VHH binders against c9jj37. Designs and how they scored, part 16

Target 1, 291 residues: c9jj37
Amino acid sequence: MEPLGLVVHGKAEPFSAALRSLVNNPRYSDVCFVVGQERQEVFAHRCLLACRCNFFQRLLGTEPGPGVPSPVVLSTVPTEAFLAVLEFLYTNSVKLYRHSVLEVLTAAVEYGLEELRELCLQFVVKVLDVDLVCEALQVAVTFGLGQLQERCVAFIEAHSQEALRTRGFLELSAAALLPLLRSDKLCVDEAELVRAARSWARVGAAVLERPVAEVAAPVVKELRLALLAPAELSALEEQNRQEPLIPVEQIVEAWKCHALRRGDEARGAPCRRRRGTLPREHHRFLDLSFK
Short names: E, the ipSAE of ESMFold2; O, the ipSAE of OpenDDE; V2, 0.75 times the mean of E and O plus 0.25 times the DockQ between their complexes.

## First folded at step 9 (VHH)

Design ba2s (framework vhh_4orz_3; at its last look DockQ between E and O 0.02; V2 from the best seeds 0.00; counts 0 for: pae O 6.2 > 2, placed apart)
Fold by OpenDDE, look of step 9:
Structure ba2s (fold): chain B 291 residues (1-291), chain A 120 residues (1-120)
Amino acid sequence: as target 1 above (291 residues)
Amino acid sequence: EVQLVESGGGLVQAGGSLRLFCAASGFTVSDNYMAWLRQAPGKRREWVALIYSGGSTDYADSVKDRFTISRDNAKNTVSLQMNSLKPEDTAIYFCAKRGYSFRYGTYDHWGQGTQVTVSS
């Protein structure tokens, strides 16, 4: 019977500090990574990576030998994010920064580092602001991070005007934009939302080298045009003639709501007000349609 | 439902050429970043080529000037023209869709892959 020993613990801080000193240290390293678009060399230790992460265990192989040629190229992860990953793997701690946390989160997800992922998620939520929230939403949608998605949507609902003016908003995917446009809780008027959507579509059109209307097609149906006043609809029509964004049929449906003095959800013309919807005279008729 | 189906793989002699195809359904390839990856036996899946939504392309150093990624918007397909093939190119080749964001997008959909074998 092996004598029953008691596990005793030394001080954690000096231990972590010592291991941290090995991060990207060529001394005693046995693997070199070429990381990011910049192709930065990053030095590491196979045994540490393999014991802490299954991804690296598989990547680096279990048997000593010329299995994976050094350097190992990891072109999809930014250098800063990769170094953060190494720090975590080596020390079970990581210093996270607002400017890089989403890249670290992405790396954590890609490498199957569940604990690091959770730490990143907590940090993102803690430092979430108007500039970060749209990018965070995109990451959440991309990786199916439901809680983060909910938090981001809630944040944007509360800070809609500011969020819609950010670069992050303009770079959202249609998939990430849809939950926002479907929200009844956006604190923005529909006219402003239409403007924002146009701006978004313009950016996408430029990036994708496609017409604005095509880029916008997946999301424009969520715009609640019936909430717009007749003068605003007329203006929208004129603008649409100059730069097509919204299908004419959708605008026609909005006009029908005005003509009939009722909303008709069945016809694809949402008439529900959002939290930030500014009151208009015809809204009295729309409200009656839902009672 | 999003689907990616690879085709065009096979056996080819060193120095030969192959053209791989990826048929996409459930989304528009021209609206997305599309990539080819490959996985050799006992090796990690590695990135081979990327075509950006804007049409620009990027390649791994190992395949640069030999491989060409392209897309056919009308057919909603992505292709990989592989020239001057080497035994080292032997792998299962996968078509993948990346997220919309250039910075934060990862591959969110994969095909089943197509086998490419290059004999010496």
Scores: ipSAE 0.018, ipTM 0.356, lowest interface PAE 6.2, mean pLDDT 88
Fold by ESMFold2, look of step 9:
Structure ba2s (fold): chain B 291 residues (1-291), chain A 120 residues (1-120)
Amino acid sequence: as target 1 above (291 residues)
Amino acid sequence: EVQLVESGGGLVQAGGSLRLFCAASGFTVSDNYMAWLRQAPGKRREWVALIYSGGSTDYADSVKDRFTISRDNAKNTVSLQMNSLKPEDTAIYFCAKRGYSFRYGTYDHWGQGTQVTVSS
């Protein structure tokens, strides 16, 4: 007699609207979060969180303990991103915005929300631009998001001069910066790339309270100093004396290429032009093998 | 010392316009992400508009097509042109600067705010 039943469906929009009204609503709430740097209070409903998300199921438990005080602190997620996660958990839908999508993506990864993660990735690709790309690259490297990483690197290679001047570039980790500096496809001249690396290292030095040279050490070998003209190398030496960035032996190796009027094919990368390398007179000789 | 000072608020009739200004000191506006946020009575502070260091902009849905964020790099100021104002736009408006951090969306400096009141 069970085959006589029929599944029927109500309209989705009024159902979703009703649940959306409970997002950050103290009505019927049984948990309060303190979220982000601002320590904003966010009210939520344990049944929705736990049934939709294993992270919250484990974080909140099935029964309140006598020693667990409300509120629950989530210090690493911004309030707007957390509210977007709640909207998705409550309604299975969420509106994404360019200014916050990377934080929603970060939360989706950390909370194990696979579908939200994929939706965020699709959105990031749609809205990727010069202002977003370096921050997106950093997120991709931090969480091992290979397709996003490849897309961001390709974008930066195509828009190199603008991307290197963004605030997002200055905030990249060394691990995110290395694949960029290794690329032959960057559309920047090496003199400008050295300046970009110094700017990057200065920001890292200020944040980490460490010398510029220590911050730069993981990446500076990828700078192709042999491509610089003698006047540019001299200027770099003076700048390096005032604010050390590059080990002196790397500068010496570049001077050897000038003095010997030869590159070293075994070295490869230090003499290899990039897409954006501007010509200099001595570049005629960099492809010649040592005697 | 980083400082942000808002101005240009006031009382306006529904359908009217106002332009808010934010004077910045201690940092360069064009090197930073700058935002306007607002807080209506009894409500939490909400994001209104953002201008990225590269100059692109984003707006909250409730103000899109009515508000325009812009900056004047020579004066080191950010402004918010507010057109077609509605009573629900009544709030204290804050100018904010995003800090250097790996946590996105975090603002590290705020102005004192300027009151906007829209009457019908």
Scores: ipSAE 0.393, ipTM 0.758, lowest interface PAE 3.7, mean pLDDT 87
ESMFold2 (binder alone), look of step 9: mean pLDDT 84; pTM 0.851

Design ba2t (framework vhh_4orz_3; at its last look DockQ between E and O 0.03; V2 from the best seeds 0.00; counts 0 for: pae O 3.1 > 2, placed apart)
Fold by OpenDDE, look of step 9:
Structure ba2t (fold): chain B 291 residues (1-291), chain A 120 residues (1-120)
Amino acid sequence: as target 1 above (291 residues)
Amino acid sequence: EVQLVESGGGLVQAGGSLRLFCAASGFTVSSNYMAWLRQAPGKRREWVAYIYSGGSTDYADSVKDRFTISRDNAKNTVSLQMNSLKPEDTAIYFCAKRGYYSRYGTYDHWGQGTQVTVSS
């Protein structure tokens, strides 16, 4: 029988501080990474990485042999994010910043660092603002981070006007934009939402070298055109002739709602008001259609 | 090492169906943005379909309602079901992993591609 022992603990802070001093320290290091697009050299210790992270264990090899040649190129992770990952692996702590937390989160997900991922998620939620929220939403949708997605959508619902004007909004994927366009809680008028969607599609069209209508096709069906006044629809129709964005059939459905003085959700013409929908004269018969 | 290997391509008549497979190794497909792209002769490589880690999907207009992207987590594979194929769908089809989370991110890994030929 092995003698019974008691685990006793020293002070955590000096221990962490000592290990932190080894982060990106060439002294005693046995692996060098070339990180990011800038190809920054980052020094590390194989044994620490391997014992703390399965990704690095596999990357660096566990079997005797030639191993992975140094330097190891990691071109897809920004240097700052990678250093944060090392800090966490070495010290089980990390200083997070608003400007880099999404990159750190992405790295955590990529490297299978569940605890770091959770810490990043908590931090993102804590520092969430108008400038960060769309980017955070994109990350959430990309990696299937459901709680973060919900928080981001809720935030955008509350701050719709500001959020729709951010660069992050313009860079959203269709998949990330769809939950927003489906929301009844957006605090924005439909006319403004259409404008935002157009801007979104234009940016995508330019970058992807695709027609605006094609880029917009996955999301435009969620626009509730029946909420627009006749004058607004006419304007939209004219604009659409100049720059196709929305299928003509969808605009026609909105006109049908006006002509018939009723909403028809079954025909693919959503007419539910959003929280920020401005009142219009014809909304009275749209409401009656659901009674 | 990250690898993507496409399979399932071939010759098919217009109106026919094919199912492409992409076997991934070195990473988990369910944790990544995966996409199918294609390159026709003399044309630029174009995006066809994608699937997010969360399961959300999107398609190019040219293939919408005809193609379906899916994944098998157990096998660590991505698939592209192609129905109602047209001669215009003739291309080399590539499986790719995206390196960035943004809409305009680049792909960091590609397969060698699989040839799909649709005859009239």
Scores: ipSAE 0.108, ipTM 0.606, lowest interface PAE 3.1, mean pLDDT 89
Fold by ESMFold2, look of step 9:
Structure ba2t (fold): chain B 291 residues (1-291), chain A 120 residues (1-120)
Amino acid sequence: as target 1 above (291 residues)
Amino acid sequence: EVQLVESGGGLVQAGGSLRLFCAASGFTVSSNYMAWLRQAPGKRREWVAYIYSGGSTDYADSVKDRFTISRDNAKNTVSLQMNSLKPEDTAIYFCAKRGYYSRYGTYDHWGQGTQVTVSS
């Protein structure tokens, strides 16, 4: 004869709107963050952060005393991304934008927000294009996001010439560039790939104030110089004299492949064509089926 | 020597149109992320539109379908076509360039800004 209980639900939108009104709102705020390089003040509410996020629970768990760490400095996250994280924590929803989603993803990974991370990943793959793909690849490599990395590599393989010309390509780390240079599926000729690698190394060299050759060293062995025609190798040697990029030993190995009319994988000059490799007469000597 | 110079601001009636221009020197706009931002009275500077090095664009929700960012690579300029202007679009508009290896939301160079005032 006991009464039956029923769970009832109020409307989600007014509830979410009320909580959203507290994002970056000093009303009832009990913690202030100083966010990003501009040191933007962001007001927040400890109970919501700690309840929703283990990272913030640990960061904010004890009440501050003398020598209090408030305001809390978060120098590595942009303000827009941090506000998106707060909106998600407060309302369990957030609008994602193509221009900032990689920063929100980065924050979600760093703060251990698994659901937000997965939502960001879904959004990234949905909006992935030539302009976003290299930055997405960099994030995937930095945080070990294997599925995103594979998706980005496949996209770049299908749009190689466009992708190699983007600002995002020029800013790739060596670790992110290596999977691309190892791919037989790139739709780009090796002469163009060598030029892309030089452009990449020049940007790193200028920003890091290091020699081009030093920046290129981790990746340069993946360039398949034996695929270049002799005239192209000769031009490369002249460019290398003006601005060293490729160790002389690697160029010598490519010349040996031409002179001996065979591929020599044991000497570090891979001879396999890529999907975009333009044909050259000497390629028939590198691939015996090409007789 | 990187410089950005905005122009084309002015007073316009609600519902009207205006085109802003940003002349760039010391770098190539097509090789960079370029943005328009604005600062309304009593508000912080906020993003309005982006154009990526490959030419794709993104817009803030408040201006989507009303504003168009574009570039003229031959003249090395970025422009912002603003249609269906509203009084809340009143602000100083800035052209900005993102730095290398920078995170989104950071800009290493700014113009002086151009005032846009939308009446009624």
Scores: ipSAE 0.542, ipTM 0.821, lowest interface PAE 2.3, mean pLDDT 87
ESMFold2 (binder alone), look of step 9: mean pLDDT 83; pTM 0.845

Design ba2u (framework vhh_4orz_3; at its last look DockQ between E and O 0.69; V2 from the best seeds 0.00; counts 0 for: pae O 3.5 > 2)
Fold by OpenDDE, look of step 9:
Structure ba2u (fold): chain B 291 residues (1-291), chain A 120 residues (1-120)
Amino acid sequence: as target 1 above (291 residues)
Amino acid sequence: EVQLVESGGGLVQAGGSLRLFCAASGFTVSDNYMAWLRQAPGKRREWVALIYSGGSTDYADSVKDRFTISRDNAKNTVSLQMNSLKPEDTAIYFCAKRGYYSRWGTYDHWGQGTQVTVSS
């Protein structure tokens, strides 16, 4: 009977500190990465990477030999994020910053580091603010991080006016913008939302070198134009003639609601008020609750 | 054309203060993420401070409570107030504009940098 041994633990801090000192240390390193667009050289240890991460195990191979080109080029990951990944792999800890956590999160997802991913998610939620939330939402949507997406949407619902004024909002994909435009809980008036959507589409048009209307096409149907007053609709029509954004048919549907003095929920025309919708005279016949 | 021009660097004694300026053209500073980075001799470029479009700020631990990033919307400038300077703060300081958010956060535009030297 092999004597039953008991696992005893030393102090964790000195151990982690010692291993941390090996991060990007050329001493005893056997692999060099060229990281980011800056092409920063980063030194590492194959055995540590391979035992901690399947991605690196595959990348670096299991057999020692000239088979893996050194340096290994990782041009898409920012250097700071990569170093954070190494820190985690080496020490099972990581210092996270608000400015870089989303890149670290992205790297964690890419490299299949589930624990680091969770740590990043927790950190993002903890430091979530108006400036970060749209970027976080984009990452959540991109990688299918449902819980983060929900939290970001909820945050934006509560801080809609401020969030819509951020650069992050302007940089959202259509996929990330859609859940916002579908929300009944946005604390913003529809007229302002239309303006924000226009700004968003303009930025996208410039970046993608596509017409504004084309960029906006996937999301404009979620705008609830029936909530706008006749004067606002007229103004929108005029603006639309100058710069096409919204299909004319959608505007016509809004006018039909006015003409018929009823919402057309059956036809899928969005006429529900949002939390921040400002009251207008014609809302009396759109919402049965006002009757 | 987008341009960033840093100024305000120089020689200062330890414990002293400097204020760096970054003049931006071709875009609106208040609508963008702006950052200061620095690069010391033989070291990699490191992030120092960031100001978000919404006005919130973030700092590296090494400069926290000593440095302050701000912007002047009227002048379309970003500033870095540096107090209690240390020899370790000696570096070329760069102003940068963060680009459109994609998969990775990147800086699209950089200034030429301004030298800051802190003597002991």
Scores: ipSAE 0.037, ipTM 0.512, lowest interface PAE 3.5, mean pLDDT 89
Fold by ESMFold2, look of step 9:
Structure ba2u (fold): chain B 291 residues (1-291), chain A 120 residues (1-120)
Amino acid sequence: as target 1 above (291 residues)
Amino acid sequence: EVQLVESGGGLVQAGGSLRLFCAASGFTVSDNYMAWLRQAPGKRREWVALIYSGGSTDYADSVKDRFTISRDNAKNTVSLQMNSLKPEDTAIYFCAKRGYYSRWGTYDHWGQGTQVTVSS
């Protein structure tokens, strides 16, 4: 008969503090990372990384290489986010901040740290505001984080005017912008939404060195031009001649809705209102079926 | 041409206050993420404070509750109110602008800086 043991516990805070003191500490370190585009050196301990993270277990292997090991380069992760990952791996805890949590979340996804990912998601939702929401949406779309994506879209629908004016909106990918443009719940008028889409496309065009129309092509069909008044369509045509954004065919279909006084479902010019659609006289006729 | 010009630095006693200013030209401050960074002798530049395009702010732990970043959109300026200054705050302070599609902590423009010296 074997004796049954009793699990006893030491105090958690001194244990965690001791391990935290090793984060980015060359004392006993056996690996050096060069992190971020500023190439900051970060010292770490293979045993802690490998036992806590399969990504690092595979990256670092079971043995240091022969001779003097070269630094491991991690060029895309910011230093603050990498240090947060190390803190979590060393102590099973980490302090999260609004300014860097999306970077920590990105690192957690890329390194396969499922618990840290869930903790970051909870924190993002807690600190979500108009200034963070579009960047959070982009992260959610990039990594397929459906619950975060749904939360971000709902937030933007409730705060549409402010969110569409942020720097984060201008930096959305087409894939992240599409769910917003498809939403009937946006609280902005279509004329303003066209302007927001043009601003978005201009930033992408300038940064990616692509034509504005090419950047806009994946999303412009979601603009509901039939909701615009004739004077607004005419102004859009003039702007489109000077800086092409929307295919002429789409503008023609909007004019046909005015001429026929119908919202023709078969034409591909969407005419369903959004919550923020300002009324115009012709809107009285867009719901009429063809007789 | 994008330009950032810092001013307001100087010598101050520990516990004192100082206000830094950053005049921006070639772009609109309120359409951008604006930050203050600092570089102490022999150390790397470190982030101090950020103001987002929508006006919210974030601070490094070392300066939280002592420093306040703000902007004046009419003058196209950013300022940093520094209270309860410590000798560790001695550094050259830089105003910076974040680039499009950049990761946290990356900036595409900053000025020549303004020296802040906190005496013991």
Scores: ipSAE 0.654, ipTM 0.869, lowest interface PAE 1.7, mean pLDDT 89
ESMFold2 (binder alone), look of step 9: mean pLDDT 84; pTM 0.852

Design ba2v (framework vhh_4orz_3; at its last look DockQ between E and O 0.09; V2 from the best seeds 0.00; counts 0 for: pae O 6.9 > 2, placed apart)
Fold by ESMFold2, look of step 9:
Structure ba2v (fold): chain B 291 residues (1-291), chain A 120 residues (1-120)
Amino acid sequence: as target 1 above (291 residues)
Amino acid sequence: EVQLVESGGGLVQAGGSLRLFCAASGFTVSSNYMAWLRQAPGKRREWVAYIYSGGSTDYADSVKDRFTISRDNAKNTVSLQMNSLKPEDTAIYFCAKRGYSFRYGTYDHWGQGTQVTVSS
């Protein structure tokens, strides 16, 4: 018969444990990273990084040679997330935590680690809750993760009032906020949504050191001011004088809906209700279909 | 002016309990993500417990079911209840505030730390 080799396997746990002992271990290391805004040193091993990750293969060298200690600066990844990436590269496994999984996912996308990316996505979906969902939405929009984005939007539509009050909502980019403001399924009244948008813009203005109106400009057209009662719209005008948020032209279009008593004739003034829109007397006039 | 001041550390026998406190000023605890971290002798700081602005919590595996993070919004404080303490829990414990963007930094302010020593 033909000669046969026999493939035999040792136990996986001791093998992984041995490789795990090399994570951030200065002994035997031949590369040092300076990681995160705190600039923490992390020691690593070029052969493991290069064989497991094309990003590191390209970053660290193109030719075999003696290991040369060199600080490599990775300023945008938090140390905890980078160590999780190393653990995965060394052992093909890593424990994920809700508080850091979005940073690990970000690193996996940026380093081209497709399997880790998918494992992080599965974990995010499993642990998604009101406290995480807006940050997850932001990551999904940033990296074009359509399935995660769809899941996050649906979750927020089902838990709208809670989600709007979170810190994660206040930190959304305009691009991430737009899908929410476009949704007819939000379970929140438009008066409250206007207040939420102002809070969002104030935080963005403080962080970016830009005027509130400039921060809000990309999203304010999605606010459906025609749904506001005249007294609410008048209060909005007074607030707008003190802290500009919404262009006067948009407020004028909402007033045209009231004056004409017909929603479909006021150009550029959206009047579609959302799931959470509370009824108001004037909404009867906005529903006119035939003249 | 953002300040974090830890207290409640001390010496305790294995199996005992301590409660740490973090008094915050210059910001509201309930509007922020807060954490406890620790640094054992000769080691780097490591995350221990995390509380989200909405009140949900996460814990490191080494302390799960033994430690509880909580907050008192009226007093603007964060607490860490530590039960069933082990000698490996010996460390300086820090209270920390997360910054406004998760993408570029994990924490932007730290307390001075409080020493916890667990004797065998």
Scores: ipSAE 0.488, ipTM 0.808, lowest interface PAE 3.0, mean pLDDT 87
Fold by OpenDDE, look of step 9:
Structure ba2v (fold): chain B 291 residues (1-291), chain A 120 residues (1-120)
Amino acid sequence: as target 1 above (291 residues)
Amino acid sequence: EVQLVESGGGLVQAGGSLRLFCAASGFTVSSNYMAWLRQAPGKRREWVAYIYSGGSTDYADSVKDRFTISRDNAKNTVSLQMNSLKPEDTAIYFCAKRGYSFRYGTYDHWGQGTQVTVSS
């Protein structure tokens, strides 16, 4: 019979503080990382990393020996984020900052640190604002973080005007932009959304050295051009002649809606109003609710 | 508003020197990762040098030992001292701030650039 023992706990704070002092401390360290593009040396302890994280267990191996080159190069993680990871691994706590939380989240995902991932997600949601939300959305889409994606989309829906004017918006991938353009709850008029999409595409075109139309091709189909007034469509056509953005066929479809005085029920979304859609005269025949 | 303004470019003979300046506003240079990049005619933009918040520097192999990146914290500026210039160094030079971008890069702000021309 194994002697009946009771687990008793000491004070957590002194313990965590002591371990925190070992983070990036060369004293007693047995592994050195070269981290990030800045190639920062970071010192750590193999046994602590291996017992707390499977990624590091595999990376560092189970046997002490020449098998793992030292230093270990981790070029994809920023130094600040990596130090946060170490803090968490050593102390089971972490100080998170708005400016770096997405990088820490990315690292957590990469290293398979589920608890840290959750802590980061909670923090992101807590500090979410107009400047952060598009970047957060991009991270969510990139790593398949569904709950964060939903929250980011919801936030942007509520703050559409401001969000569309941010740098983060201009830097979204097509994949991240699509769920926004598909949303019926955006609080923005379609004309403004078209302008935003154009800006988005222009920035991408300039940086990627690709035509605007090519950059925009994956997302422009989600623009609901039928919601635009005839004068707006005419203006769009003229602009499109000068700078191709939208396929002509898509514009023609919008004109067909005007000519036929009906929405394409089969297509559903292209004629559906968004929350921020400004009323126009022709909307009466597009939306059955006005009949 | 974040702004970067490059200056100091010009025409120089091979073997000569130039010093480029980048004036930053809207953020603190010493708290950010800064870079110089260049784009030659018909070529893609390439990085030239980095300076990190901690003061560490890194250089492209093509400019190593010839170029020096530095910053003036008091003036909130970044500089690029270019020595032993070669015709191959002819390009528009850009100052950039590192950012978190998922679409097309790792820089969030760029200047307009300054032209450097090295004659043979």
Scores: ipSAE 0.014, ipTM 0.286, lowest interface PAE 6.9, mean pLDDT 88
ESMFold2 (binder alone), look of step 9: mean pLDDT 83; pTM 0.837

Design g01 (framework vhh_6fv0_2)
Fold by ESMFold2-Fast, scan of step 9:
Structure g01 (fold): chain B 291 residues (1-291), chain A 123 residues (1-123)
Amino acid sequence: as target 1 above (291 residues)
Amino acid sequence: QVQLQESGGGLVQPGGSLRLSCAASGFTFDDYAMYWVRQAPEKGLEWVSTISWNSGSIYYKDSVKGRFTVSRDNAKNTLYLQMNSLKPEDAAQYYCARDRYDFWSGESYFDYRGQGTQVTVSS
């Protein structure tokens, strides 16, 4: 008969502290990474990385060879996020900070670290605010993180005016902006939303060195121009002549909605009101009855 | 002090013509889009026409297209509405209205409106 085997454990904290001391420690290191745009050297241990993470197992291989450079360059991950990943791999624990959690989340997704990804998601939801929410939405859309996307959209719906004025908003991709522009719950007036979309397109145009209209093309159809009053629509057309943003046909369709006096229910989007839509005189003319 | 004063209304037979004028004062007229709106007895306000500050954008209610022509003379601070082929349905009090002080601020759309001029169409 085999003797009874029992799993017994030493204290976790001294064990974790000892391994934590090896993070970015050249002592006993056998690989050097150059990380981020700052090109920071980070010292690590191949065996710990490879056994804990399939990404590093594939990257580093099982034996040193001529095809494995030293140092290993990872230019797209910021140093702070990479160090957080190493801390997690070495100790199965990590300190998360508001200012870096989205970068740690990005690295966790890219390196296939499912548990670290979930811990980062839980932390992001708890620290979500006006300044972080658009950047969090971008990460959610980029990696298909549906639950985080829904939480970010709901936050922006509740805090629309403030969120639309952030740098994070201006840096959203068209794919990340679309869910916001499709929302009936967005607590912002359509005139302000058109201005925000123009600012967004201007920033994208400058970065991509492309015309404003080309950058805006994927999203402008979601703007509900029929909600704009005649002077606002006239002013938009004048602005559009100086700096094209919206196809002239879309502006013409908005004027047709005014002239036909159709209600929101008869037209749907792009004539449907949002939660933040301010009343205008011409909105009365979209109904067949007057009060 | 912003003032808008409409004139040129009156009694006309069906198929007749009238030219409405709106004299603007107390603001830089050529900085604002202007509107014509009307209100028939026992009915609500109805948008008729819009003209941008430079006359580059002009729009009409479908029922008046081809019959009404809006224009402005920025040198005279005056807005006009030429009404041709008038119908009984066109009988209303006609008002000119100025675009609001800041149309993107979320305040009331029309910040100033005139006292109106009456148009009566009867045979």
Scores: ipSAE 0.000, ipTM 0.095, lowest interface PAE 21.0, mean pLDDT 81

